# VH-VL binders against Peptide methionine sulfoxide reductase B3, chloroplastic (MSRB3): the designs that were tried, part 10

Target 1, 158 residues: Peptide methionine sulfoxide reductase B3, chloroplastic (MSRB3), of Oryza sativa subsp. japonica (Rice) (q6auk5)
Amino acid sequence: RGTAGRRRLQVVVAMSSSAPPPPPGSVQKSEEEWEAILSPEQFRILRLKGTEYPGTGEYDKLFAEGVYECAGCGTPLYKSSTKFNSGCGWPAFYEGFPGAIARTPDPDGRRIEITCAACGGHLGHVFKGEGFNTPTDERHCVNSISLKFIPASEDSKL
Key: E = the ipSAE of ESMFold2; O = the ipSAE of OpenDDE; V2 = 0.75 times the mean of E and O plus 0.25 times the DockQ between their complexes.

## First folded at step 4 (VH-VL)

Design k1 (from B8 with heavy chain L104M; framework fv_bexmarilimab; at its last look DockQ between E and O 0.63; V2 from the best seeds 0.00; counts 0 for: pae E 6.5 > 2)
Fold by ESMFold2-Fast, scan of step 4:
Structure k1 (fold): chain C 158 residues (1-158), chain A 121 residues (1-121), chain B 108 residues (1-108)
Amino acid sequence: as target 1 above (158 residues)
Amino acid sequence: QVTLKESGPTLVKPTQTLTLTCSFSGFSLSTSGVAIGWIRQPPGKALEWLAHIYWDDDKRYNPALKSRLTISKDTSKNQVVLTMTNMDPVDTATYYCAHSLEWMSYYFDYWGQGTLVTVSS
Amino acid sequence: EIVLTQSPGTLSLSPGERATLSCTASQSVSSDYLHWYQQKPGKAPKLLIYGASSLQSGVPSRFSGSGSGTDYTLTISSLQPEDFATYYCQQYYSSPYTFGQGTKLEIK
C-alpha cells in the first residue's frame, strides 16, 4: 500500500520536481464542466474562491512524505518537504514547484492570492516577511480541499 | 478569550479633536497577520470603515477622511488609538474597533461594543 | 472606491419563509474578500459568512452565501424570529474597504 502512515491505498510514485508543470492556463474547462467533476465543496473553494474553516482541513496536521497536487487538475504543487507548522489553521508551505503557483496581488498590496498556474484553481494566499525560519521567508497558506496528497511510494524509499 | 472595548469622550463640540482608545485582550498586535480596524455608524445609517493598523505598523486610512485621521498602537499596553480632527455634527456616530486576521479571509471576527460620540454645540 | 449596493433595502417576511438578500459590487471583487454581517439594534455587527460562502463557527446552517465577481447573495432557508435584523455585505478586496448600505429584514 502507500507510504503514508496509517493509510492503506494503492502505491503511487511521487512526481519528480524536474518534470515541468503544465503551462499556465493549459487546463481550461467551463464552470459547468468543473461543477460536473468536482464535489460541491471542491467547486466552492477551487472555482468560487471559498475558504475552509481553520483547523478542519484533512492536511492541516499531516507531515507524511509525498507530493501535494491540485485537487482540480492533478498538477503537482508542493513537496511535503516544504510543509511546516505555522499555526495558521491551514496547511503551510514555504515554496511550490517551479512555475506551479500563480500569484495575483490584491490592489492594496497587503495580500497575494495563490492559484494553481495550470487551471486557475484557488489555493489560498502567500504571506512574506513573518520571520519564519524557512529558505524563502514565505508562508503559502492553502486550503486542504484544494489539494490531493500523493504518498511517496515504497520504491521511492529505496 | 478575545475582547475589545472602545473608550473616549461621548460628547464633543464642533471643531474639537476626538481621541478614541481601543483596549483589547486575548491576542497581541505583535502577532503576524493581526490588524485592528476602526469603523463608525451614524444613527440609522450604514457602516463606514475609517482606518486600519497592522502588526507591522502599516497604516491605512479611508481617503474621504484621511486628512483628519491618525491611527497608532501601543503593543505593550494592548491599545490602538484613533484621533480625528475638526469634528462636525455629521460625525455623530457609534465608533467601533474590530479585530481582523490576514490568514483568514480578512474579516472582522471580533468587535468592541461601540461607543456613541455625539457632536453638538 | 468599490461601491456595494444591497437590495432590497427592506425585506418584509414571516417566520418560516426563505429570505434572499443581494449585494452588487461596482467592480469585480475576488469572492474570498466578500463577507456578510448581521446587526441587531443597539449591538455591534456579528460576522455571519466570510469569503462569500464560508459559514462562521456557531452560525446556523440555514444561512448560506453564494456569488462571484460583482453579484453576491445571502440566503436564509427558513426564517427564525431571531433572524430579523439588518444585514451588511463588506469587501476587503480594495482600500477603502467598504460596506453596503444594509438590508433590513423585518416581520411582515
Scores: ipSAE 0.447, ipTM 0.775, lowest interface PAE 2.5, mean pLDDT 88
Fold by OpenDDE, look of step 5:
Structure k1 (fold): chain C 158 residues (1-158), chain A 121 residues (1-121), chain B 108 residues (1-108)
Amino acid sequence: as target 1 above (158 residues)
Amino acid sequence: QVTLKESGPTLVKPTQTLTLTCSFSGFSLSTSGVAIGWIRQPPGKALEWLAHIYWDDDKRYNPALKSRLTISKDTSKNQVVLTMTNMDPVDTATYYCAHSLEWMSYYFDYWGQGTLVTVSS
Amino acid sequence: EIVLTQSPGTLSLSPGERATLSCTASQSVSSDYLHWYQQKPGKAPKLLIYGASSLQSGVPSRFSGSGSGTDYTLTISSLQPEDFATYYCQQYYSSPYTFGQGTKLEIK
């Protein structure tokens, strides 16, 4: 009577150690260096704080699974799970990765600019209390040009 | 289609109070991000911002004129009212109301035709 | 307050020529808060450029904006007869939200 040894499949839950977000200011380049590596449109938005025309952004209506990175430095900024349809004409997120988004209030205190904490690239603005049915009721209104979408690979348990 | 129209007296005596109404259509002041601003322009001169009212009833005034200005809204009527006290001939100008959106960029994208207000004895 | 100074005060050009209008701020202004308007006599201002370089819907592509910090420029690549008007820059960065004194573009 052969004792069938129950091989306990140790499901090694590979805790994808999400690398901690790079420290604020960890990516430093001169404006000339940025201009050399960014497209003119990327430079206009990320470095000169331009605004994308509403409804024209590549990621405005994209809701595929993945991660949105800073188009400038590649730092992960947003999960697709935090993206929602706000109807504003730009990609909207209710939360960024911890420490990934820097906030700077406008001089008049009405709005808050959001930037990549790593490289200082301009993303857009965050609005609060607008009544969206999201966990935070915040809307990170982000220029598509400021983002690079990385699709979830079948293997990436993100 | 977004439209705005200014209405009120076209002639005001010195020291009197000016009351202007902005009637608008094609949008709601209850919509998040929407604001209405008042801008004036003396004849042959530059534009001067006066006041803003936001969808959430936040109000902003030109600091130089704050003591004389009051802005209010009636969302149900699609109206914004501006009052300016102690009018002086120097306040003679075309007064405009304009739509503004605070999303991403804050600018005046739609304007009323303006109303000329003359302050004279 | 932020003072916006436009130059030149008057620009005289012919149709087909390139126009370059300058707006200088007394202090740094974020680009997303600098806008350009066109005004024709007896009419309300019309938004041309928002956020320093974004073209408003319906505005011809011959219009363009550039700049950052304290220096901004409106360019008309090839002037059309309908482009002769007064142009204003405006900032929404800090209260009061000021306009430039304007540049009058007139036909030579």
Scores: ipSAE 0.592, ipTM 0.838, lowest interface PAE 1.1, mean pLDDT 93
Fold by ESMFold2, look of step 5:
Structure k1 (fold): chain C 158 residues (1-158), chain A 121 residues (1-121), chain B 108 residues (1-108)
Amino acid sequence: as target 1 above (158 residues)
Amino acid sequence: QVTLKESGPTLVKPTQTLTLTCSFSGFSLSTSGVAIGWIRQPPGKALEWLAHIYWDDDKRYNPALKSRLTISKDTSKNQVVLTMTNMDPVDTATYYCAHSLEWMSYYFDYWGQGTLVTVSS
Amino acid sequence: EIVLTQSPGTLSLSPGERATLSCTASQSVSSDYLHWYQQKPGKAPKLLIYGASSLQSGVPSRFSGSGSGTDYTLTISSLQPEDFATYYCQQYYSSPYTFGQGTKLEIK
C-alpha cells in the first residue's frame, strides 16, 4: 500500500545521479605514478598538501555554470551552483557532491583538511560557522590547481 | 601599517610574576582568522613558542610552560596580555608578540620589536 | 612534540655562493605549516617563506624553499651581503608549535 510510493522515491533518488562518485580510496597510485601524470604544481598541492598563493588561482573569480572535478583523478567534486564569493582569495564552495569529499581534522583540531575521497588528493580546508549566508554555513576553501572546471553546455539548460 | 609593540617590566626577581602587554594597530582581534602569538628568545639562543590566542578566544600554550602561562585579549583596546608565573633566571629572554592568520597556516608575518626581560636578584 | 633539527648549525660561505639549509622534522609535517624566518642581530625575525615554498611579499627571488614530510630545504641561489644572518624553520602543524635551533649563515 504505501510501498509503491516509497519505491518510486527510491527510483527517483537512484536516477538523480547518473555518475555516482567512485568509492573512497578507489583511485590508488604510488607517489612516483602521481608525479609522472601531474604537473609539478599539481603534485605539490594535490600530493604534498601545498597551497596556491591567494587570489592567483584560475578559478578564484570564476562563476560560470558547470562542474568542478578533481584535477588528479577526474572525480566530480563541486557544482558551480554551490560556489560563492568568500573574499578570501581561493575558490569557495558551501557543499560538495555526496560522498566526494573526505574530511580529516588537523592534530590541533582547529582546521579540517578536505581531500578527494577517491584519490586522496589535497583540496584545501573546510571552515564551519563563519556566518556566511549560505545553506550550510560551511566554506570549502579549495585550491584552483586541485580542480578542473567542466563548463555546462547550452543543451544542458533546455 | 600593521604594528605590534611589547611592553612591561625589563627586570624581575626570581619567583615574581611577569606580565607583558602586546599593543597593536592596523588590524582588529575581532576579525575572523586573526591570531597573536608570544615567542621568546634567550640571549644567543633559539626561538621558543609560548602561547597563541585566536580571534574567537581559543588559546594554546606550550605544554612545557602551560602551568605558568596565561594569555588573554582585550579587543576594544587592541591588546593581548601574557602572564608568566614563578620567573627564574633561565627565563631571561627577549619576548616577542607576533600576528598570524589561521587560513594562512599561522605563519608569523608581523613581529613586534621585542622586549628584553632579565630575571635576577 | 615535533622537533625541528636544522643543519648545519653554522654555514660559512662567500657572497655569490649557493647556500643550502636543512630542516628535518622528527615526524611528518604538512608542508603548509612549515615556515622559514631570517633574523639579524638585535632584530625581530622576518618571515621569508611560508608553506615550505611560497615567498613572502618583498622577499627576493634568490630565496626558495622545498620539501615535504620530514625533510625541508631553504636555498639562497646567489648570496648577497645582506643575507648573512640566522635562519629558523618553524612548524605550526601540531602543538607545541616549535622552531628549529637555527642555522647561522656567516661570511667565510
Scores: ipSAE 0.078, ipTM 0.665, lowest interface PAE 6.5, mean pLDDT 85
ESMFold2 (binder alone), look of step 5: mean pLDDT 92; pTM 0.930

Design k10 (framework fv_bexmarilimab)
Fold by ESMFold2-Fast, scan of step 4:
Structure k10 (fold): chain C 158 residues (1-158), chain A 122 residues (1-122), chain B 108 residues (1-108)
Amino acid sequence: as target 1 above (158 residues)
Amino acid sequence: QVTLKESGPTLVKPTQTLTLTCSFSGFSLSTSGVAIGWIRQPPGKALEWLAHIYWDDDKRYNPALKSRLTISKDTSKNQVVLTMTNMDPVDTATYYCAHSLEWLMSYYFDYWGQGTLVTVSS
Amino acid sequence: EIVLTQSPGTLSLSPGERATLSCTASQSVSSDYLHWYQQKPGKAPKLLIYGASSLQSGVPSRFSGSGSGTDYTLTISSLQPEDFATYYCQQYYSSPYTFGQGTKLEIK
């Protein structure tokens, strides 16, 4: 009669730039498992919802062509083409890949948390209506430590 | 250099309305992510948050005091004004205004005014 | 509302000793929203640590913070005379934005 709470298994083909994002909540691990595979800093940010110091992140001033993946699960989250200079001290993007970013209001209603939809890893927050000259007028302000940058290869430019 | 300074009466009679002004410099309350909060501290007691006003003119009030509080800003004067109605001796406290930052590192008070002691007595 | 309980209420220690101050929230908060302040008599509070573990600019490295969920700790590795003050934790996770009742660090 059905099996509530079960999801179909999917095979990963290891092509990050062209692969569709995993279904929401499809990457599940215990806290112990995450702690074993993440650095202490990655665990603090991705699983305990920490924030890195402004201006210190690896990707704060990086504008090279490529794709930003979730540091926890490898899901593609942002194209470098959506990255812009907002001056906030963290990497900023105006939109994610379709279905890749989950939004949850903080309990006080002031901020909207953004997480990796696949694994729930904390990315940062989204801000709206700030008057940025971008297609969405949104700023996804993201911890560098939550991301892994995959450079576009010379072969992909042919 | 960021500075904030509270001003207003130091003595208020019961049932009167208290009006406090926070005058600031070194930042703009029109800057995205900037906010100002009001916090009070009765003599020998803990800190109590009262109200917050954000760069986008959004306002938040302590629910226990919401019916008595109004917060407003005048960006041309670099001022935030707090009014509190129906003052009572239990409202005797040092009142602070403080700068808050709403970027990713936000929801903390990084710069505080010196505070102003308001005594409520007949 | 979220209640923050600080323990102990008073710590009596000597310069050079390690101080460990606890803050327990009545419900889980994101560590991004837990902050620590120092207050000396007659002065405004000073921000020490934001987001549970991030040192504010200008704060000495002997101060550190840790914790997640409901349990947070402020540590001072080797007390200096100027560190004897009252310390408050604060959550900005849910309105009303509450402070703990404070831990007074006093000279033995």
Scores: ipSAE 0.013, ipTM 0.569, lowest interface PAE 8.0, mean pLDDT 85

Design k11 (framework fv_bexmarilimab)
Fold by ESMFold2-Fast, scan of step 4:
Structure k11 (fold): chain C 158 residues (1-158), chain A 122 residues (1-122), chain B 108 residues (1-108)
Amino acid sequence: as target 1 above (158 residues)
Amino acid sequence: QVTLKESGPTLVKPTQTLTLTCSFSGFSLSTSGVAIGWIRQPPGKALEWLAHIYWDDDKRYNPALKSRLTISKDTSKNQVVLTMTNMDPVDTATYYCAHSLEWLYSYYFDYWGQGTLVTVSS
Amino acid sequence: EIVLTQSPGTLSLSPGERATLSCTASQSVSSDYLHWYQQKPGKAPKLLIYGASSLQSGVPSRFSGSGSGTDYTLTISSLQPEDFATYYCQQYYSSPYTFGQGTKLEIK
């Protein structure tokens, strides 16, 4: 099945959109503290700005309803409703929750790094102006290992 | 199969302009994520990156040499041209062009031309 | 500029031994931006490892890379005669995209 068929079959729902994000820089830990609570691969990506192998991430092809949180600090970062199929080999989103994503130009100026605004955890990079048919014309290309997916809850769970 | 080959003069006099052409096959420089770089190596010394041209026609130059370097592409001919002005004996080196592929948010050089030795002497 | 310092400058070993080559960056470069190349006399460089740890297609499994931040390592688990060459690390994190000065691996 093609890209158009996949997009038409996607169900995306805004979840937890009213929850306020923690203030920027509100989660501060030493590198030793992060090493103690993160797996080696999570530490490599979130704290040392590593990248997972394309196409291997847990969320690369996931389009279920829910919210994507920072794997390091638990801050909500992306709604499943903003996820789209960009073909980049990583989960792609066209926008984050207000104030949740920080942006910093890479030293060479060609790319813009995105991080969790609360804890500084590395997410990936944002690309602009590529002609994707989304509201922002942005592609937030994000490591799956930087994220924790929280599925939409059932009505019967209280 | 990816192939690259450098061509141009092998002897250049001080103050002259060097023009090198990289002719390639097996890929298109119009493909997203593809780039070509120029790297040189003086005899017995380390590799030095000179310039890069990307699929979207963006260009990067080594700041130490930027005023002397121009890189351009001709996609219809499968060629990339590097021009370096005001040649000096210290510019004597083997010059390579290399295929560069986007890997995540970086680029690496996976296929290299054979290199062409350019000697600068009076 | 980011300066890459390779150590040792020359490493003398015998076939069958393990080789460990170091590359230290003057500032953190992120592992995605560090690559390793092999160069034999009179030939163009050959890509071995990209993104610090990813093995290039066709490169023997005895080659491996590791590291993060400022410290990176190339390991050859059991040297073969064809492995005696000069090895360069390279960063693509910040322009100019610099190479280390090389480690020459030579036969004892």
Scores: ipSAE 0.012, ipTM 0.585, lowest interface PAE 8.3, mean pLDDT 86

Design k12 (framework fv_bexmarilimab)
Fold by ESMFold2-Fast, scan of step 4:
Structure k12 (fold): chain C 158 residues (1-158), chain A 122 residues (1-122), chain B 108 residues (1-108)
Amino acid sequence: as target 1 above (158 residues)
Amino acid sequence: QVTLKESGPTLVKPTQTLTLTCSFSGFSLSTSGVAIGWIRQPPGKALEWLAHIYWDDDKRYNPALKSRLTISKDTSKNQVVLTMTNMDPVDTATYYCAHSLEWMGSYYFDYWGQGTLVTVSS
Amino acid sequence: EIVLTQSPGTLSLSPGERATLSCTASQSVSSDYLHWYQQKPGKAPKLLIYGASSLQSGVPSRFSGSGSGTDYTLTISSLQPEDFATYYCQQYYSSPYTFGQGTKLEIK
């Protein structure tokens, strides 16, 4: 809006969206390798498709500028600008980076699972058609523990 | 079809340990997002959640009763077992096991066993 | 713990009338974690609505749910004889996963 505040910070993210995403399935590790680098709770969620308790996640209420990466493989998954407050008790995003998110129907057929396309790490589920005021009408409800937030860096040097 | 049935003693003396078994069919407790819960209802009173066991063997207990409760599963037998120590007459209730599905990280009970009335008296 | 208070405790109505049952949470709950059950005497509870407003498969369309935050409502648009039962709300937002005390719907 033209009447919005004047001051803007120049935002730089650790991984640029101009870089193409890793190919699907490009990060492959054995169960032992994943257990060596993940905490028990990260392993339960990312590799065993668990769900964190609602409202307890680190990123549930975070709206700082930055990029959310896969906690398992470091692939950029979501821009903070796509995050919105859906009230679901988990961080919610309306879209991921192109090619970053894979979709698979759950065994019960009620939900569509979302995973990191590069490593297969479980993120959560996507819901569509709920009437949210977002560009996609999608809600990606994601476990905080599946994500690592990379804050935007500021450069105000002229 | 999904079916669940509770089994165990119908009469328990004060201070004894109650052991209830939930036998189920029509689903696997190894399937992601599947859980079994135990709920009880004293005569004429409201429902009270006791414990949950999830497909990944994660367990949750009602904090008011946690020191008295143990829940376990035997996937090969299609059974979930609940034990409750130090039974008291106030624990007299119908005990239910119920099939539970994850939806939005929440769980709801879509199929229930018939319930078993456990009376605690001397 | 989150306390769910259901109102009224008993509701006396005739077949064909609209029933409105309330469930109030002691603190805000996301609607995705609020569920409604029906229980008839001597029987196990039956799931009616999950996530405040999603109708369980096989449940008649005269049942509907709504609400957000602390205030939730179950509505039965035109009571049938088989609808006279006790109704419970439940939250799965915070442990312990509590139920309300129930609203008994009885024939006037």
Scores: ipSAE 0.014, ipTM 0.518, lowest interface PAE 7.8, mean pLDDT 85

Design k16 (from B8 with heavy chain E102D; framework fv_bexmarilimab)
Fold by ESMFold2-Fast, scan of step 4:
Structure k16 (fold): chain C 158 residues (1-158), chain A 121 residues (1-121), chain B 108 residues (1-108)
Amino acid sequence: as target 1 above (158 residues)
Amino acid sequence: QVTLKESGPTLVKPTQTLTLTCSFSGFSLSTSGVAIGWIRQPPGKALEWLAHIYWDDDKRYNPALKSRLTISKDTSKNQVVLTMTNMDPVDTATYYCAHSLDWLSYYFDYWGQGTLVTVSS
Amino acid sequence: EIVLTQSPGTLSLSPGERATLSCTASQSVSSDYLHWYQQKPGKAPKLLIYGASSLQSGVPSRFSGSGSGTDYTLTISSLQPEDFATYYCQQYYSSPYTFGQGTKLEIK
């Protein structure tokens, strides 16, 4: 099942966006609708809360300038300037865009899950107090598959 | 590619301390989400979880045995060590270490071969 | 502490038959944290099913899992000789992480 086969234009999100973040829960779809538009691996991670194998992700070692969006709903989640080398085997960020990242304790209370606030897509987990020399002392450890990188220079094609 | 192997004494006297080492390859315990657990199985009985150590050095113990157990890691040697004090004949069991990926779907995907520890005078 | 109770304790069947193994939790767990392992004599356990219904890579398709809440089932659609083993369910929902007492599947 899916929507009509309508053509759609790509929307490029500029690096210097001053637009407010989408409201929490603003993107809602049934699991069947998500499964229709996401790849099997994106669905496994974003909707079924899976984890990609450490060190294999597309963005694990990428430090190019741009914006990381939710692979499911396109919401801007992280600036490339907040990305740092933590050595963990997944892309790491010390801060998300205001209101973009939701936090939920996992069932045993030991760690905190992070999700896209707009669509609920699973990103990974946040860790605090590890002594990283960053403004927040937080490490948002995120699946590459949960993200879509938009290079700063991509908006030049507009 | 992922392997784990338990090592330590096979015979322990009552009241002594058992020290077991889990040596592994194919992954790093410094990698976020990675954890190693210890599970034991007395002859002919069920599996019993003992302790868990996570990449961030968080440690969890079975409450029934917590006062007797210590788990630690040496990330540079790819080793996890379990210590159990005041051994008793009822602690005779095969001891396993196992890999887990501690995200939402937690499970033991790779296991060591196990080492039988007999507690007898 | 969540107690997992497996039934039956022993199941005697012939090759080609269907095996149905049950695991009941003392309180509701999220199915994403319920897993099944196979153990053959003298060997380490092997992960079969994770998250109640997801088949682990390399495990034959005759194995399947289902369930939610407190009631979970492992099914083997047509038993092969190598399937005669002890099966354990496990929950990772709440610490301490617990296993059931096992179901021994033996040749009749």
Scores: ipSAE 0.011, ipTM 0.543, lowest interface PAE 9.4, mean pLDDT 84

Design k21 (from B8 with light chain D32E; framework fv_bexmarilimab)
Fold by ESMFold2-Fast, scan of step 4:
Structure k21 (fold): chain C 158 residues (1-158), chain A 121 residues (1-121), chain B 108 residues (1-108)
Amino acid sequence: as target 1 above (158 residues)
Amino acid sequence: QVTLKESGPTLVKPTQTLTLTCSFSGFSLSTSGVAIGWIRQPPGKALEWLAHIYWDDDKRYNPALKSRLTISKDTSKNQVVLTMTNMDPVDTATYYCAHSLEWLSYYFDYWGQGTLVTVSS
Amino acid sequence: EIVLTQSPGTLSLSPGERATLSCTASQSVSSEYLHWYQQKPGKAPKLLIYGASSLQSGVPSRFSGSGSGTDYTLTISSLQPEDFATYYCQQYYSSPYTFGQGTKLEIK
C-alpha cells in the first residue's frame, strides 16, 4: 500500500529527539531495483535528475503542518515549518533535517545540487544569498515528485 | 510575453570590432536566476556558444574566444551587449541571444530571431 | 571541453515513420543538463526536450527523450511533415557549453 511508508515516518517523527537520521548512502539499490519500486516519473526525477514543470507540483502551494520525506527511501528531509513562499514555482525550504540533505556543486560552481543523503535521490538545488528573511538565507528549491508529504495526524497529537 | 532581438551591423571588415545588442522584454536581468547567452552559427554549421551574463553580473566566455569577447548589461534599458574584436571571415555567422534560468538547468527557452553578420573586405 | 557527437548526420524517412536520433558525450554529463533543440531553415532553434527527458510546454507528445551518462536519444514516434528539420543536442553541464553537430531529418 502507498500509506505504509507514511506510518513508519510518523513513528520516526514522533521519536525525532531519539532517532538519528539515516547515515549517508545507507540506502543503496541498482537502477533496475529503483525502477521496480518507483513510478516512471519518480524514477526520472530521483534517479535521472529530471525537473518537474514549474507551478505543477503537488506541494508547490501546500503549507499544512507535517513532514516531507524522500519519495524514494522514506527518509525525513524537511519540516513544514521550514517551508516558505519564494514565488519560483517549486516548493522552497530554508533548511533540511540535520544530515538529511547532501550537496554537490555543479562543475561551474554556480549551482549546488541537493540530494537525499541516504539514497542519493535528486531533490533540486540550493541557492544562497538571495535576501530572503529566513534563518539561513538559503532556498532549497525542490521537486514535489521527489517528496512525500506526511501530514500531522490528529490521532498522533492525542 | 518574452521577446529577444539582436541588432548591430550586418557587414564587418576583417580586423574590425563587432558590437551586437540584445534587446529584450517580458523579464528583467535583475531577477535572481536570469541569464542571457550569445550563440552563433556559421552558414550550414553547428551552433557555438560564445558568452553568458548572469543577473548578478557574473560573466562566462567560451575559452577558445575569451580574449576577443566582452559581454555587458544595461539592466535599466533591458539590453545585453556583446563585443568581439579582430573579426575574420571565419566569424561570418548568424548571431543569436537567448534567455536561460539557473533553476531551470540553463536551457535556452527563448531565442532572438538571429542577425547574420558577414565578414568580408 | 565536452564534445557531443550526433548520429546519424542525416536521416531520410517518410511521414508516419519512427525517428531515433543519438547524442554521445565524450565524458559523462548529468542528464539534468542535456537538452534537445529543433531548427528549421532560416529560423532560430526551438527547445524541445530539457534535462534529457522533460518535454517543453507546447511540444507534441510524439517527441520523447531518454538517456544518462554519455548516451542520449531523441525519439519521434510518428513523423509529421513539420518535423523534418535539423536537431541539436546541447550540454550545459560544463563550460564551454557545447552543441552536437546536428542530425538532419529529411523526407525520403
Scores: ipSAE 0.439, ipTM 0.781, lowest interface PAE 2.2, mean pLDDT 88

